# VHH binders against Protein DOG1-like 4 (DOGL4), part 36

Target 1, 232 residues: Protein DOG1-like 4 (DOGL4), of Arabidopsis thaliana (Mouse-ear cress) (q84jc2)
Amino acid sequence: MSKMRNLVEEKFLEFYESWVIQLELYLHQLLIAHNNNTMSETELRHLISKLTTHHKAYYTAKWAAIREDVLAFFGSVWLNPLENACSWLTGWKPSMVFRMVDRLRKSRVVLVEAQVKKLEELRVKTKFDEQKIEREMERYQVAMADRKMVELARLGCHVGGESVMVVEAAVRGLSMGLEKMVKAADCVRLKTLKGILDILTPPQCVEFLAAAATFQVQLRRWGNRRHYVTHS

## First folded at step 1 (VHH)

Design f16 (framework vhh_ozoralizumab_d1)
Fold by OpenDDE, second read of step 2:
Structure f16 (fold): chain B 232 residues (1-232), chain A 123 residues (1-123)
Amino acid sequence: as target 1 above (232 residues)
Amino acid sequence: EVQLVESGGGLVQPGGSLRLSCAASGFTFSDYWMYWVRQAPGKGLEWVSEISSSGDSTKYPDSVKGRFTISRDNAKNTLYLQMNSLRPEDTAVYYCAKTPDEYLIYSGGFDYRGQGTLVTVSS
C-alpha cells in the first residue's frame, strides 16, 4: 500500500520535483562552462551564484516545512529508498563532499598548497561538527525514553481522552528537538559548502558543483530505476 | 624569474623506460608542490603527477598510476619522473610545472617555464 502523504509532504514533494528539474538545468550549464574554458571569471562567478542561490532556496523551503512538520523529513517521501538510505539527518553527509574535491585533484585540477591546507582544515572542522551533532542526536534519542514518551507509548496501546494533551505536548517537544538537530545539520552542510567554494577558484567551483549536482541527479535516477519510483 | 628546464626525453619502444629531470630556479623550490604535465599531439595539457613540497606525498592519475613515479631533490632543486612500461599513448611533450599562488590550475593552465622534453613511444 502506498503511504498516505500529509499536506507538508505533498507540498514539499512538489517543490522538490521542481527544484530538481532546475538543478538539472543548472547542471547542464555547469557542464558547458566546465568544457568551455572561454568563459570569463565574471561569467563563472555568476553561474556559481545561481547555483548557490538555488541551494539556499532549498534550505529556505526546507526550514519552512520542518517548522510545520519535521517528521516528514525523516521519511522524505519525495526521495526514493536509495536516496533516503544515503541521507544523514535528512540530507547529505557534509564530509562526503571532500571526496568529490579529492576526485577533482585526481582529474586535471591542480590545487595550490595553500588550498590543500585550507581544505584539510575544513575537513577536520566538518568532521568535528558532524560528530558534535551526532552526539547531540544520540543524547536526544536516549532522552526520548522519558516519562512523556513512555506515556505516549502507553497511550498508543490504550486510546484515552484526557491524556491527549500530554501526548500532544510530548510530540511537540520531540518535534522541536528534531527540528533543532536538522537545522544544525543543515548549517554544517551550508558551512561546508561555502567553505569549499571559498577555497576553490571559480573554474574549480564550477567543476565541483557540476560533480556534486551530477552525483545527486544520478543517485536519484539510480534509485528510481531500482525501486520503480517515478520522480521528475 | 621562474625557470623550469626539462630533460631526459627521447625515443623509446613500448614497454621501455625513461627518466625525466627538471631543473628549477627562480623560486624557493622546496616550498612548492610540483607537477609533471604532458601534451600529446593535438591534445591539451594533461596532469600526470603530483608531489608535495617535502616529497612525502605523491599522486597520479589512473592513466599512469603504477607506471610513473615522481620524486624530487630539494637540495638540487630538481624534479624527477621515472616512467616505466611506457605506451604509445604516453607520447607527448612533458613539462615540469608548479602552481601559481592563490588560484587553481586546470590542465591547460599550469605554470611552467620550460620548453618541455619530447617523449616518443614507438615500435
Scores: ipSAE 0.000, ipTM 0.222, lowest interface PAE 14.0, mean pLDDT 85
Fold by ESMFold2-Fast, scan of step 1:
Structure f16 (fold): chain B 232 residues (1-232), chain A 123 residues (1-123)
Amino acid sequence: as target 1 above (232 residues)
Amino acid sequence: EVQLVESGGGLVQPGGSLRLSCAASGFTFSDYWMYWVRQAPGKGLEWVSEISSSGDSTKYPDSVKGRFTISRDNAKNTLYLQMNSLRPEDTAVYYCAKTPDEYLIYSGGFDYRGQGTLVTVSS
């Protein structure tokens, strides 16, 4: 049992609850902007900037937390079971955001040919980066099943002396490897998000961000409602 | 200095075969997973094949599965790609790449891509 691990989970739970409440508030503002069509380009860019800053704040807090306990992000206590089941390397799968982008093709704010081409190029690159990380994870899983790790796991039944030190060093190494992979996945997420926003016009950015936030908020609500359906 | 030098590309007719080679230096080749990636004109990078450090595990996308075979010779620090039943859509510059070290994965590219070797499939 680690007291530091429990503290990381408690601290991030508090952060995440507040972060989600603010995301829902921003979603409301995005939906008003999308439906109202009275906001200036300057006002739309300001709203997009607030969302971008909000997502950056999440990754800043996440990376601080995973330096302390990366395992807290696998089966996270601040996520419901449905959210945890849908996670890919502790977050959203980068290629899935292009499903939100596809909705823009049917929107009143039509994508021009040049944007469609750039988005397809970004989709292909994102899928390539995603597959690369999946191979890193497979390699990590194979390394965990390595003969040396199996031998060290057997030593874990003994407390005291040199065996404890060797096991602790191995566990630290495994955690550092996971931290690097999680950060790599998060970098692909951030680059994909930035890439999409750089290609889209401000009204299209608002629609995209509204779609993404709606999906995230609804997934959380669906998972929570499944658990809180009380049968009288 | 890490170096990867690809060779073996050229012009081939549809249905033909080519064998690509990658000479690796500046790192312990037998410690790294290795990859072949390609870039067709006007398109992004596409993963083509991967091989474990020992050579015991390989993986391919459906587009080349059954036609391409990746292999390695750890004694010679060389990676190979045997390409059979080549199609016009296989036309691309082919790159050899190693498992990324700490920060190159963050740039979105594979670690230590060489200059590549051009494969043109045309009649």
Scores: ipSAE 0.000, ipTM 0.104, lowest interface PAE 18.6, mean pLDDT 80

Design f17 (framework vhh_ozoralizumab_d1)
Fold by ESMFold2-Fast, scan of step 1:
Structure f17 (fold): chain B 232 residues (1-232), chain A 123 residues (1-123)
Amino acid sequence: as target 1 above (232 residues)
Amino acid sequence: EVQLVESGGGLVQPGGSLRLSCAASGFTFSDYWMYWVRQAPGKGLEWVSEISSSGDSTKYPDSVKGRFTISRDNAKNTLYLQMNSLRPEDTAVYYCATGSDAYELLFSRYDYRGQGTLVTVSS
């Protein structure tokens, strides 16, 4: 699988560019719905479902790709340097979305006390899950900083079939550990997103999703201003 | 109670075609987004296709885009998946799901309520 890392990166780059274009189209629909407030509850639920399905498609493609080469997602070629700098375990930091929720407190569709309480409970749970994953990541890094990493560095200085086999086995072990951590982080992201959408009304969901998509799109545009690419 | 009954699976040669059906009951079918998801032996659940309540909007992952077509008949409460140019990699149990059920199937690891229909692509 490591031999096909270039192909995994190429395929996911193509997927991601198309996925972002479609996200921008959905953002346009969300902004129209939010600003004009002309849609029925059924129409709003339909639009929210489109966004939820779009995010599901991303994680489906991501999990298929990380099974082939998880290392492609650390320093991803389909992300600009700013997007990579803002990544937490290959994606957005789950607790950050509550900053977008805070905007809803000042919107024309006010959060009721029961929603505020549930959102705060969700924020606490999300932060706890993040910290658990961060502890697992630290344990992984400590294991990598142990004797095994030093031995791999030394073996890399020698030419021979025996050292190649040992290095390949170690790289497979590292990749499996990273895959588990990335999937755990993605599960926290999905649970946090679902939890927020379950608490909010359809108009509030549209406003929240519009804020989240706007931030993602703008972060990409800000980063691209510094890094000019011809065909991204 | 919500019931989804899949049918149309079977053994087909590579390059062949199959049409899957899903008979829905226990809810107002025309109000719900519908999904096809699949599970290959020893693999996780994979989203295959989606269709809006009216049928006007459809979406596919790149793995099946151009080969599979989702459609629905709201008068008959039936969902379809037309599968063309089948490959050995398409071998899986195919499940029909509502909007919420598709989300739970893909990400929550809840037990699926239906048994699905088996598609085997082999010579």
Scores: ipSAE 0.000, ipTM 0.130, lowest interface PAE 14.4, mean pLDDT 80

Design f18 (framework vhh_ozoralizumab_d1)
Fold by ESMFold2-Fast, scan of step 1:
Structure f18 (fold): chain B 232 residues (1-232), chain A 127 residues (1-127)
Amino acid sequence: as target 1 above (232 residues)
Amino acid sequence: EVQLVESGGGLVQPGGSLRLSCAASGFTFSDYWMYWVRQAPGKGLEWVSEISSSGDSTKYPDSVKGRFTISRDNAKNTLYLQMNSLRPEDTAVYYCARHSPEYFLETYGSSGYFDVRGQGTLVTVSS
């Protein structure tokens, strides 16, 4: 549905702008909690839960949207060009979050050796999962090129309603393939995020989430100011 | 209704082999990454293998690497685990598990990354 595709982009843009504003508010709460040692474990866990619920809302909205139009997420209109350039399969690259974890090693709250070992095991697993999805994407791109060549050749020989139906079926098949790859990538993201939060203490979770949110917010701000540097 | 049914467990001597099967129904099996996980008596859950939705990519911990092989048949909605050179420490209940990112976010602070665990199948390695 063309109307569904137009509506998907408009609705997700509105959703995402509101979602980012709320992320900035949560970032301020995380920074306050990180700088103050007066919050109880219960209070820290409640704040961490707010962030995980916020990310859940994002993936719930995203998967509803990709079911309708996955292509909206490749070169998204709600992201600036810098955010799009830094995207890996419609989102953050899973292994990149371990750079945020590395900041914890140099912070006030030191990781114990058992945590370091578990985080390294998770890092290796995340990189492996990431590489598997990259291979699937490469195979999809090759298959897409082969299908286009065959369909273009066939359209040169056969014209009419039956050809139109075949093309529409092929396009839907390609979209379903992309939906599966995007969901697989999101699964690696969520598994990686869950794994890190399960290994870290509540104060370390707050510091990690603050670092991740800071990076996301700053990347958006840097990209939104692009016209001050590259204005034509 | 989503269901996972494990089978193939039993009593085997050290050095022996077993092949486990998991029959999946109620969901699009080919869309999901699948896992085999085990729980030995008195111990927690241990991941023993994973496989991508397409079957192209597999991963194992060092404890079973070279001895266990995970595979899937998407046409038959079935997951397999071939276990060779079995050791007494492989004694456990083996579970078929589907990964669910939605379930992960629902269960912050727990091992909720496993969605729809089956009934399990008991593997006993003993003389």
Scores: ipSAE 0.000, ipTM 0.126, lowest interface PAE 14.3, mean pLDDT 79

Design f19 (framework vhh_ozoralizumab_d1)
Fold by ESMFold2-Fast, scan of step 1:
Formats: structure tokens, sequence, C-alpha cells
Structure f19 (fold): chain B 232 residues (1-232), chain A 123 residues (1-123)
């Protein structure tokens, strides 16, 4: 039964569960900081740095894992069905974070004109990069249906043994293309996150990160159908 | 701290061969795509080869395709460039470069390339 999960899936599942637990602990710290007017700029920057480092740890582990099995990240076993349904190229759609920034603007956060302009420039750039990746994914999916790939799939089904190697080589080529696209999408996510944090003040960063972490944690809770985890 | 140290450059005659090496440290080498770029005297940087983090995919511009081969040894954290059929136009400082995207999260002053190794092709 454990063979239903490959080694990459098992290793990343263990990593991800631990990573989410730590994210919830950081979210608790962000919420305390947001409600505490006595925290210094240095203390807020330290907390922001903890979350930035935490996100870097995720992408470092993810990129090591996709090198071995990128398909594990499409319909991931460490994500519940709701989390998987809300996924765009194995993670968050980069432009979604600007909706979180817009929410902050309508709350108690006051953005100065210079910040609004820089955020709008970043939003436009992020949407452009996102659309470029979507066009690459469309080309990739169309290429999978071309004559050569259809012939390879047919050959793999019709004959055994020898044709397996040809089909496996084709699948390997498809996996390499997906690895590049997933990494490109993650790079847009990282650029967007870094860009937002560079534009916002430390209190605004804390509120933004709290909103983002709250959404991620709540999406996971909403999608879970289990009251508890039973260990054998 | 990220370090990239290039070696293997030198003086070679047209038609000759050189093998460049890049020793990488301070990051998880096997998780990053790597590049070779070059800069001829008085010109900008020119991309000459790219290799995926696994080594399963390589790319070259037409100017070097068929003559240059990029490879990597993830166990040794080393990137290579085998250069054959060298031409005077290949004279440049060659740099090993890391995929810069991850650095966006941590520093706006990242430098993803090493100090370089000079390749001179002349008789």
Amino acid sequence: as target 1 above (232 residues)
Amino acid sequence: EVQLVESGGGLVQPGGSLRLSCAASGFTFSSYAMYWVRQAPGKGLEWVSEISYSGGSTKYPDSVKGRFTISRDNAKNTLYLQMNSLRPEDTAVYYCAKDEWLEYLFSGTFDYRGQGTLVTVSS
C-alpha cells in the first residue's frame, strides 16, 4: 500500500506537513504583532525575515523534489482536494496576492501614492509574466496531442517490452518540460512576493503576510474532511 | 555565501579545444539551472549555454551549437563547458552563472556569476 506513494511523494508529504505546522506558528506571531502597537521596526523586520526564509525553504525543497518527479506536484497527495482545485501550476496564482493587497488598502492600512504606483506596476508585470507562462503551458499541452506523441502512445499500448523504452523516453521529455514550467511559475511567485515586501512598510508587510497565511491555513482547514489523524 | 569559481581558460589556436570548469559552493547546486555566458572585449554579456538542474535538458545559441557542450556533475558541484573547433570570435571572458530567480527573495544585490576565466583564440 505504501508503494502507492513514491519516495518523492513520501518525503515531500513529511516535509510539507512540518512546513505547514511552522507556518501556523508564524501566523500566530504575525497576528500578535499586528495587534501589538509596541513592537519596534527591528522586531517586525525580524518576523518578516522569518516568513521570507520559511517560503525560501519551501521552494528549495520543492525544486529538489520536482527534479526527481514533477508529476507528484500535479494533484499532490500532501494537498487536500480543495487545495488541489485552487492550484495554478502546482501553487498559488501569482496575481491573487494583489487581491490581498487591495483588501489591506480597504482596511486600516493606508498606502501612500508612491506605494500604490509601485504596486500597480508590479501587478501589471506579474500578470504579464503569468500570461507568458500560461501560453507556454498551452503550447506544451497542444504538443502532447501531436501526431508523434499519439503514435508513441498507440505503440506503447499495442506491443510490450521494446516499446516501453520509447514511451518512457517520451514521458521523460514531457516531464523535463513540466519541470521548467513549474520552476518558471515559482520564480514569478518569488519575484511577486519579494516585490510586494520591498514596497510595503514593516507593519503593512506583517498585515499582508498574516492575510496570506490566514488564507492558506483556512483553505487547508476547509478542505480537510477529517476530525483527527490516526497513527498506526 | 554563494561562490562560483571558473577555471580552464587560456590561449589556444583556431580549431583547438578547451574544457572550462566551474566549482560551485554555498547553495544546493543540484536544485539550480546553470549557464555559461561570455563577454568579449568592449561588448555586453552573451549567453552561450544552459543546463537544467538535472542535466536532462541543454540549450545553445546557433553561434556555438554543435561546437560547445555543457555538462554538470551534481555529486561534485561542478559545471563544465567543452569547447571544440574554437574560432577567433570565441575570444572572451567566460562566466559560470547560477539561475538568479531564488535570489529575488533574499537580496536585490545578488551576483549570480563568478569572476570568470579568459579564453583567447589566436595564432
Scores: ipSAE 0.000, ipTM 0.132, lowest interface PAE 14.1, mean pLDDT 79
Fold by OpenDDE, second read of step 2:
Structure f19 (fold): chain B 232 residues (1-232), chain A 123 residues (1-123)
Amino acid sequence: as target 1 above (232 residues)
Amino acid sequence: EVQLVESGGGLVQPGGSLRLSCAASGFTFSSYAMYWVRQAPGKGLEWVSEISYSGGSTKYPDSVKGRFTISRDNAKNTLYLQMNSLRPEDTAVYYCAKDEWLEYLFSGTFDYRGQGTLVTVSS
């Protein structure tokens, strides 16, 4: 029995499919740029701008969707099980990208001492922010066992009449909390990305973005092969 | 916070020279191309020069080519503009600027610039 999708899931699935296709196109351009040492800084910046705009579009769509149904993103049907397993609060874990930066350092990219220092500071900050969010999430999850949720659980077995209003109110409350948490997590992602790209030179940014995009695309491909997921 | 502070402007006669400086802080200076732009009275912003992050490449519009020279010292987080053979039409407030595509991502704004320094070319 296949899981029925709601309207939000269907719409975002369609969006994401298209978004990933465009990402692959940009990835190709990034790789060309990375292998072409003759590209001007202006050209590199233009390419970087395209990528950042593309990511902006993703979060714009995501945040619009979570206002309607944040729960859809905690069981993202547009992702395969491997992608979902690697997700932290409905997306990539911010601290993970520093592994990609470390990879750059090992792949002919020379970072000056000042860059290394700033990256380390950013790493520490990112970890701190992640931990704060995790603590809040824990508190939120514990709070789910409050009167309203207990009532919801009880009524879930016998929903009717006035009890429906109570259930709806409880679900709304939960959704609002989760939406807040997801947005907070996304902010950390965006800040981390901004921080990294601010530290790196344009050529380094292109390489970093290529690595990140490659990882994302390959993770999707690996997961699809493993779990026989078909995407349009 | 990104800070850009221009200096070196003043009154000069036609044919004279000035050297502008821009002190940068609040970002990794050596990671970004930098620009000089100017705004004459009653006119819009005009691009004056560009220098790559490493200083290895420079660009100029025809209006200042051969007369202006942009340079940078990444160790000092400073941008320079040597202006020679100044003309009355060069009279403007000069700004150093940084392209911030990430700021565009978040706020829709793309460039940072300082308060500017006034250059007046008059006999």
Scores: ipSAE 0.007, ipTM 0.257, lowest interface PAE 9.7, mean pLDDT 84

Design f2 (framework vhh_ozoralizumab_d1)
Fold by ESMFold2-Fast, scan of step 1:
Structure f2 (fold): chain B 232 residues (1-232), chain A 124 residues (1-124)
Amino acid sequence: as target 1 above (232 residues)
Amino acid sequence: EVQLVESGGGLVQPGGSLRLSCAASGFTFSSYAMYWVRQAPGKGLEWVSEISYSGGSTKYPDSVKGRFTISRDNAKNTLYLQMNSLRPEDTAVYYCAKDWSEELYRLLTGYDYRGQGTLVTVSS
């Protein structure tokens, strides 16, 4: 069960490890900012901008990689089993971040009525966009299981250039369809993240980003500890 | 590319003073909290001091509080550590970092800067 990593997997693994370490550095800064009342709005906005730029860099690198090998992102070698098990279309499920916003209400975060209304509108829209993607993915899966799979199975009974060309075209079509779906899901993620940050004040944004980064970092650590306990 | 270059270490007698400097490049220095960490012979990394990105807040462990002062010059992208009343137990390699975590520190300096730092020896 040896898997030789292809060049895309090697490059993205190197990128992702560096990206996560920088995320942990930003998390530390967010926690300091959250506990430091001397920070100006300009300084907080700058820190928030660094986080949004960091996330944008992730999606830029991801989209370049999925153009070459989208399947590398289904069961990624740079993620532990727990991180992979919690993935929805190669990343976090967009609607889950609203649970983080709800948890922030228990802390120093005081949301005014206008913010609550805008967050609810965004939640509904995010859920709608999410369900639309899930329906489109189901249609791809049904199409693969039905007509296309039956036809490919029939062609598997014959050997020749024609059969090889049809199978190769089908595999290319599958990869292109998956790339489209992953990009659509990532667009919903980016719109949801930006939408929340646009609604929240700078101190609330810092607290939200700290909660999100903490969850991501802890999920990785929990998965790594499980692996260590299982194998050590 | 993040680069951190420490300087200012040396041999000093107990009770003496030294000022360490860290030249930072490859990132927006004024946007990051900065740390000094040290590693004594045969020991792990120890957090020494912390400064907010604006310089408005500093933190120290009890072992150096009142003796060490962290400061920064955001215009020059430079971090400083003023060390007074030095003790033999302060003998260590001193590193500046964007995080005091051991694993994170190792990556912050990059491949070419791993194992750098500035050696401070306090002895007669």
Scores: ipSAE 0.000, ipTM 0.094, lowest interface PAE 20.4, mean pLDDT 78

Design f20 (framework vhh_ozoralizumab_d1)
Fold by ESMFold2-Fast, scan of step 1:
Structure f20 (fold): chain B 232 residues (1-232), chain A 123 residues (1-123)
Amino acid sequence: as target 1 above (232 residues)
Amino acid sequence: EVQLVESGGGLVQPGGSLRLSCAASGFTFSSYAMYWVRQAPGKGLEWVSEISYSGGSTKYPDSVKGRFTISRDNAKNTLYLQMNSLRPEDTAVYYCARSDWEDLYYLSGPDYRGQGTLVTVSS
């Protein structure tokens, strides 16, 4: 039964619920800005800055939490099962964002040739950085299954308290490796987000951020309806 | 051009009833699942109800289950929300939305998520 939560999980759950509520409020502001068509470039950039700051606040809180318990972010209690199933290294997969950008290009967003070229260059770099992390993840997973690690796990099961410190040291090492990998993935996410926002005009940034926030909010809402996800 | 236009909101006393409508145009309404969402003053967006493409399946959160009923008329391209036993906590702007995975982007745009309709439950 999942009746108990540790302190890191309780603190981050409280943070995340507040963070999502504020994201929904920012989404409302993005939709108003897009509807109004009268906001100046300065006003649009201020709104974009608020969203960027909000995302940075998330990663600041996340990195503090993973320093204490990175495993809390794998199968997170503050995410529903659908959100967890769609996660790549505790968050969105960077390359998937370009599918959203391509969708915007086919809608009302008119991208000039120079922007298309820069987005393609960013896509290639993002894919390269993502593949480096995927290779590290594969190496990490293989290392977890090597003979020495299996022997340490087995020893811990049979000797109980007498081997606890040896098993705990091994687990701490695994956790440090995961923390480094999660931070690397988050850095690719932040670089990809910044890169896209730097290429797009302020109105295009508003549309992009609104699309991203809408996806995040709706994915959460859909996952909270387990009937449609698991019983439909 | 996809459009969703909500109507039917207003001031109502606690315990009263209200029926919201959403007129859809610019897409094949019968091919999409639809839902209602709301935003109370100073609160985040809350999912209120969803209905399948055919109307054969509906889902509600515990906060409105037994009091609200979502329905659709595919011949009229219209979505409805019947709200009974209204409470002060139901005070919010109510929005109609299309819930197709391929059209998640459209929910963020002005053409695809309506202006909303205000429901105020007070004495």
Scores: ipSAE 0.000, ipTM 0.093, lowest interface PAE 18.8, mean pLDDT 79

Design f21 (framework vhh_ozoralizumab_d1)
Fold by ESMFold2-Fast, scan of step 1:
Structure f21 (fold): chain B 232 residues (1-232), chain A 123 residues (1-123)
Amino acid sequence: as target 1 above (232 residues)
Amino acid sequence: EVQLVESGGGLVQPGGSLRLSCAASGFTFSSYAMYWVRQAPGKGLEWVSEISYSGGSTKYPDSVKGRFTISRDNAKNTLYLQMNSLRPEDTAVYYCATPEDWYELLTSGFDYRGQGTLVTVSS
């Protein structure tokens, strides 16, 4: 288990570092496209498709990794302390996407009334799904405290294979429950991202994706700087 | 455990109609968007329809737009696909999918775990 966890963490760390480098390159392309009104709709759709594929690649790698060791994602070695502190169920909080959209609406993005209505529908649905997952996570944590922790603490005092086997079965059950919740949260993330991109025009999608990528990259840079200052 | 059971496929003449059904269990059906995807013999997976959790929004690719209609009954945990003006090119195994299943299919190319329902359009 410990050796499997180490391998999962090492493989995902290598993947994630490469994934973030490519995100920074895509951010550069998005900013060029946003500032230069020279790209055709076909070219903009191609760029948006590259970003969509990039995010899909992240979730493909993540779901493979969580099947092997979901706990690696609750204290991720590939994230700095600030990124870990800002995580909601192993990733970004879905409703935060609408704060990005709201900031764009106050800038140079011109949204028609039909788009505003669809975005509000999606926002309400996303918040509902988010709150439902939060309630399930809280119930899981309470159930762990009320029953499972007492049993695990008791079993830890025993000597021999029987207690070890029961503890291992309990840990497997815990991991399966966490995997289900993480995948549910990721499902809401993917639905929210796709929903926004489906509502927006290609130029608006480019502006939205640029804002989202800028926030993600800056959060990582701020966390890395503060970590250095705190520990150096 | 999530279960999706497709039905309603069969042999039909060009220009004919079929109605597919998907019975869902093991999850809160009314809380999720749903999809229909298909796989023609010797070809890859193709998305054919999407419906929002409430049924208030639907999406289709140009290949089926105006001919296919997706709908849902949240009280019965059932998803439907009404297929009209069927063409030989619509011959495929049809699968219903959750957002999680659909994105797994798109991102990893994994074989779909469900049985699907076969639609054959032939004279």
Scores: ipSAE 0.000, ipTM 0.120, lowest interface PAE 14.9, mean pLDDT 79
Fold by OpenDDE, second read of step 2:
Structure f21 (fold): chain B 232 residues (1-232), chain A 123 residues (1-123)
Amino acid sequence: as target 1 above (232 residues)
Amino acid sequence: EVQLVESGGGLVQPGGSLRLSCAASGFTFSSYAMYWVRQAPGKGLEWVSEISYSGGSTKYPDSVKGRFTISRDNAKNTLYLQMNSLRPEDTAVYYCATPEDWYELLTSGFDYRGQGTLVTVSS
């Protein structure tokens, strides 16, 4: 709320606010498409493509930003506390989207057996990938008590010259590890999303994307109301 | 093909006003947020204003806040920028931009090569 923000945080906050505005528009379009059931397959595919492109734009921006300051995304000043609390490695947890798919099934979406099988396969793979990343992250977290952190603690009391260089190098080293983990997590997110969209029909994709976008937007709204924070 | 044609630029004295227009075609204008950006001589692109698809939300950087007003007419596929209290530092080529253009500016340092409209503020 009253945090001092660095340039990366400020820039990404501006981006994200604009990005969310556009997401809300797409959500509106998705809901219309879903409720009217008058759109052609071509039109639906076009809408899906716009959404996927929008999401890709987010990660493009994110990856550009994390190259400059990956630590900004572990605080995520552009998110409210509720959104941050629900974050897994700076974003949504990949396996969560399968709960959304399950919800679709409850909403009279009929999945054929072949789709169900493919989704289950994807679920297993996604979970495996998540666990792998979690193990690696744990390793990094434990390693934070290693020589690099000790050096940071020791040298942080000194200003200037060689000490500053060493501290910077140490921070870069740690950041590189975190960046790797964040990118890995994002890759799993993107692969999972693509996998789901490849399995679902265009109407099902629209419903899924609408559900996902709704969840994201509502989570933000809920968090803002609870924590008395507004993020445009 | 996305087409954006800017107009309304010119020479104006400090403290003067101008109104820029952007005619959009080749895409569903009313379905996208739109932006104004500018490039001063020897400087990079700078974000100037943002407006939501419906016009219900607008944003400005501190450099132009209170002086510039972005608006749109979705029926005419036109974006506007009312510029008041112009300053010499506002001298630049002004471009209208789609969200894609804006994202590229933020992420990769987009080099906008459209025609734009030149605004010169000088006494």
Scores: ipSAE 0.005, ipTM 0.206, lowest interface PAE 12.0, mean pLDDT 87

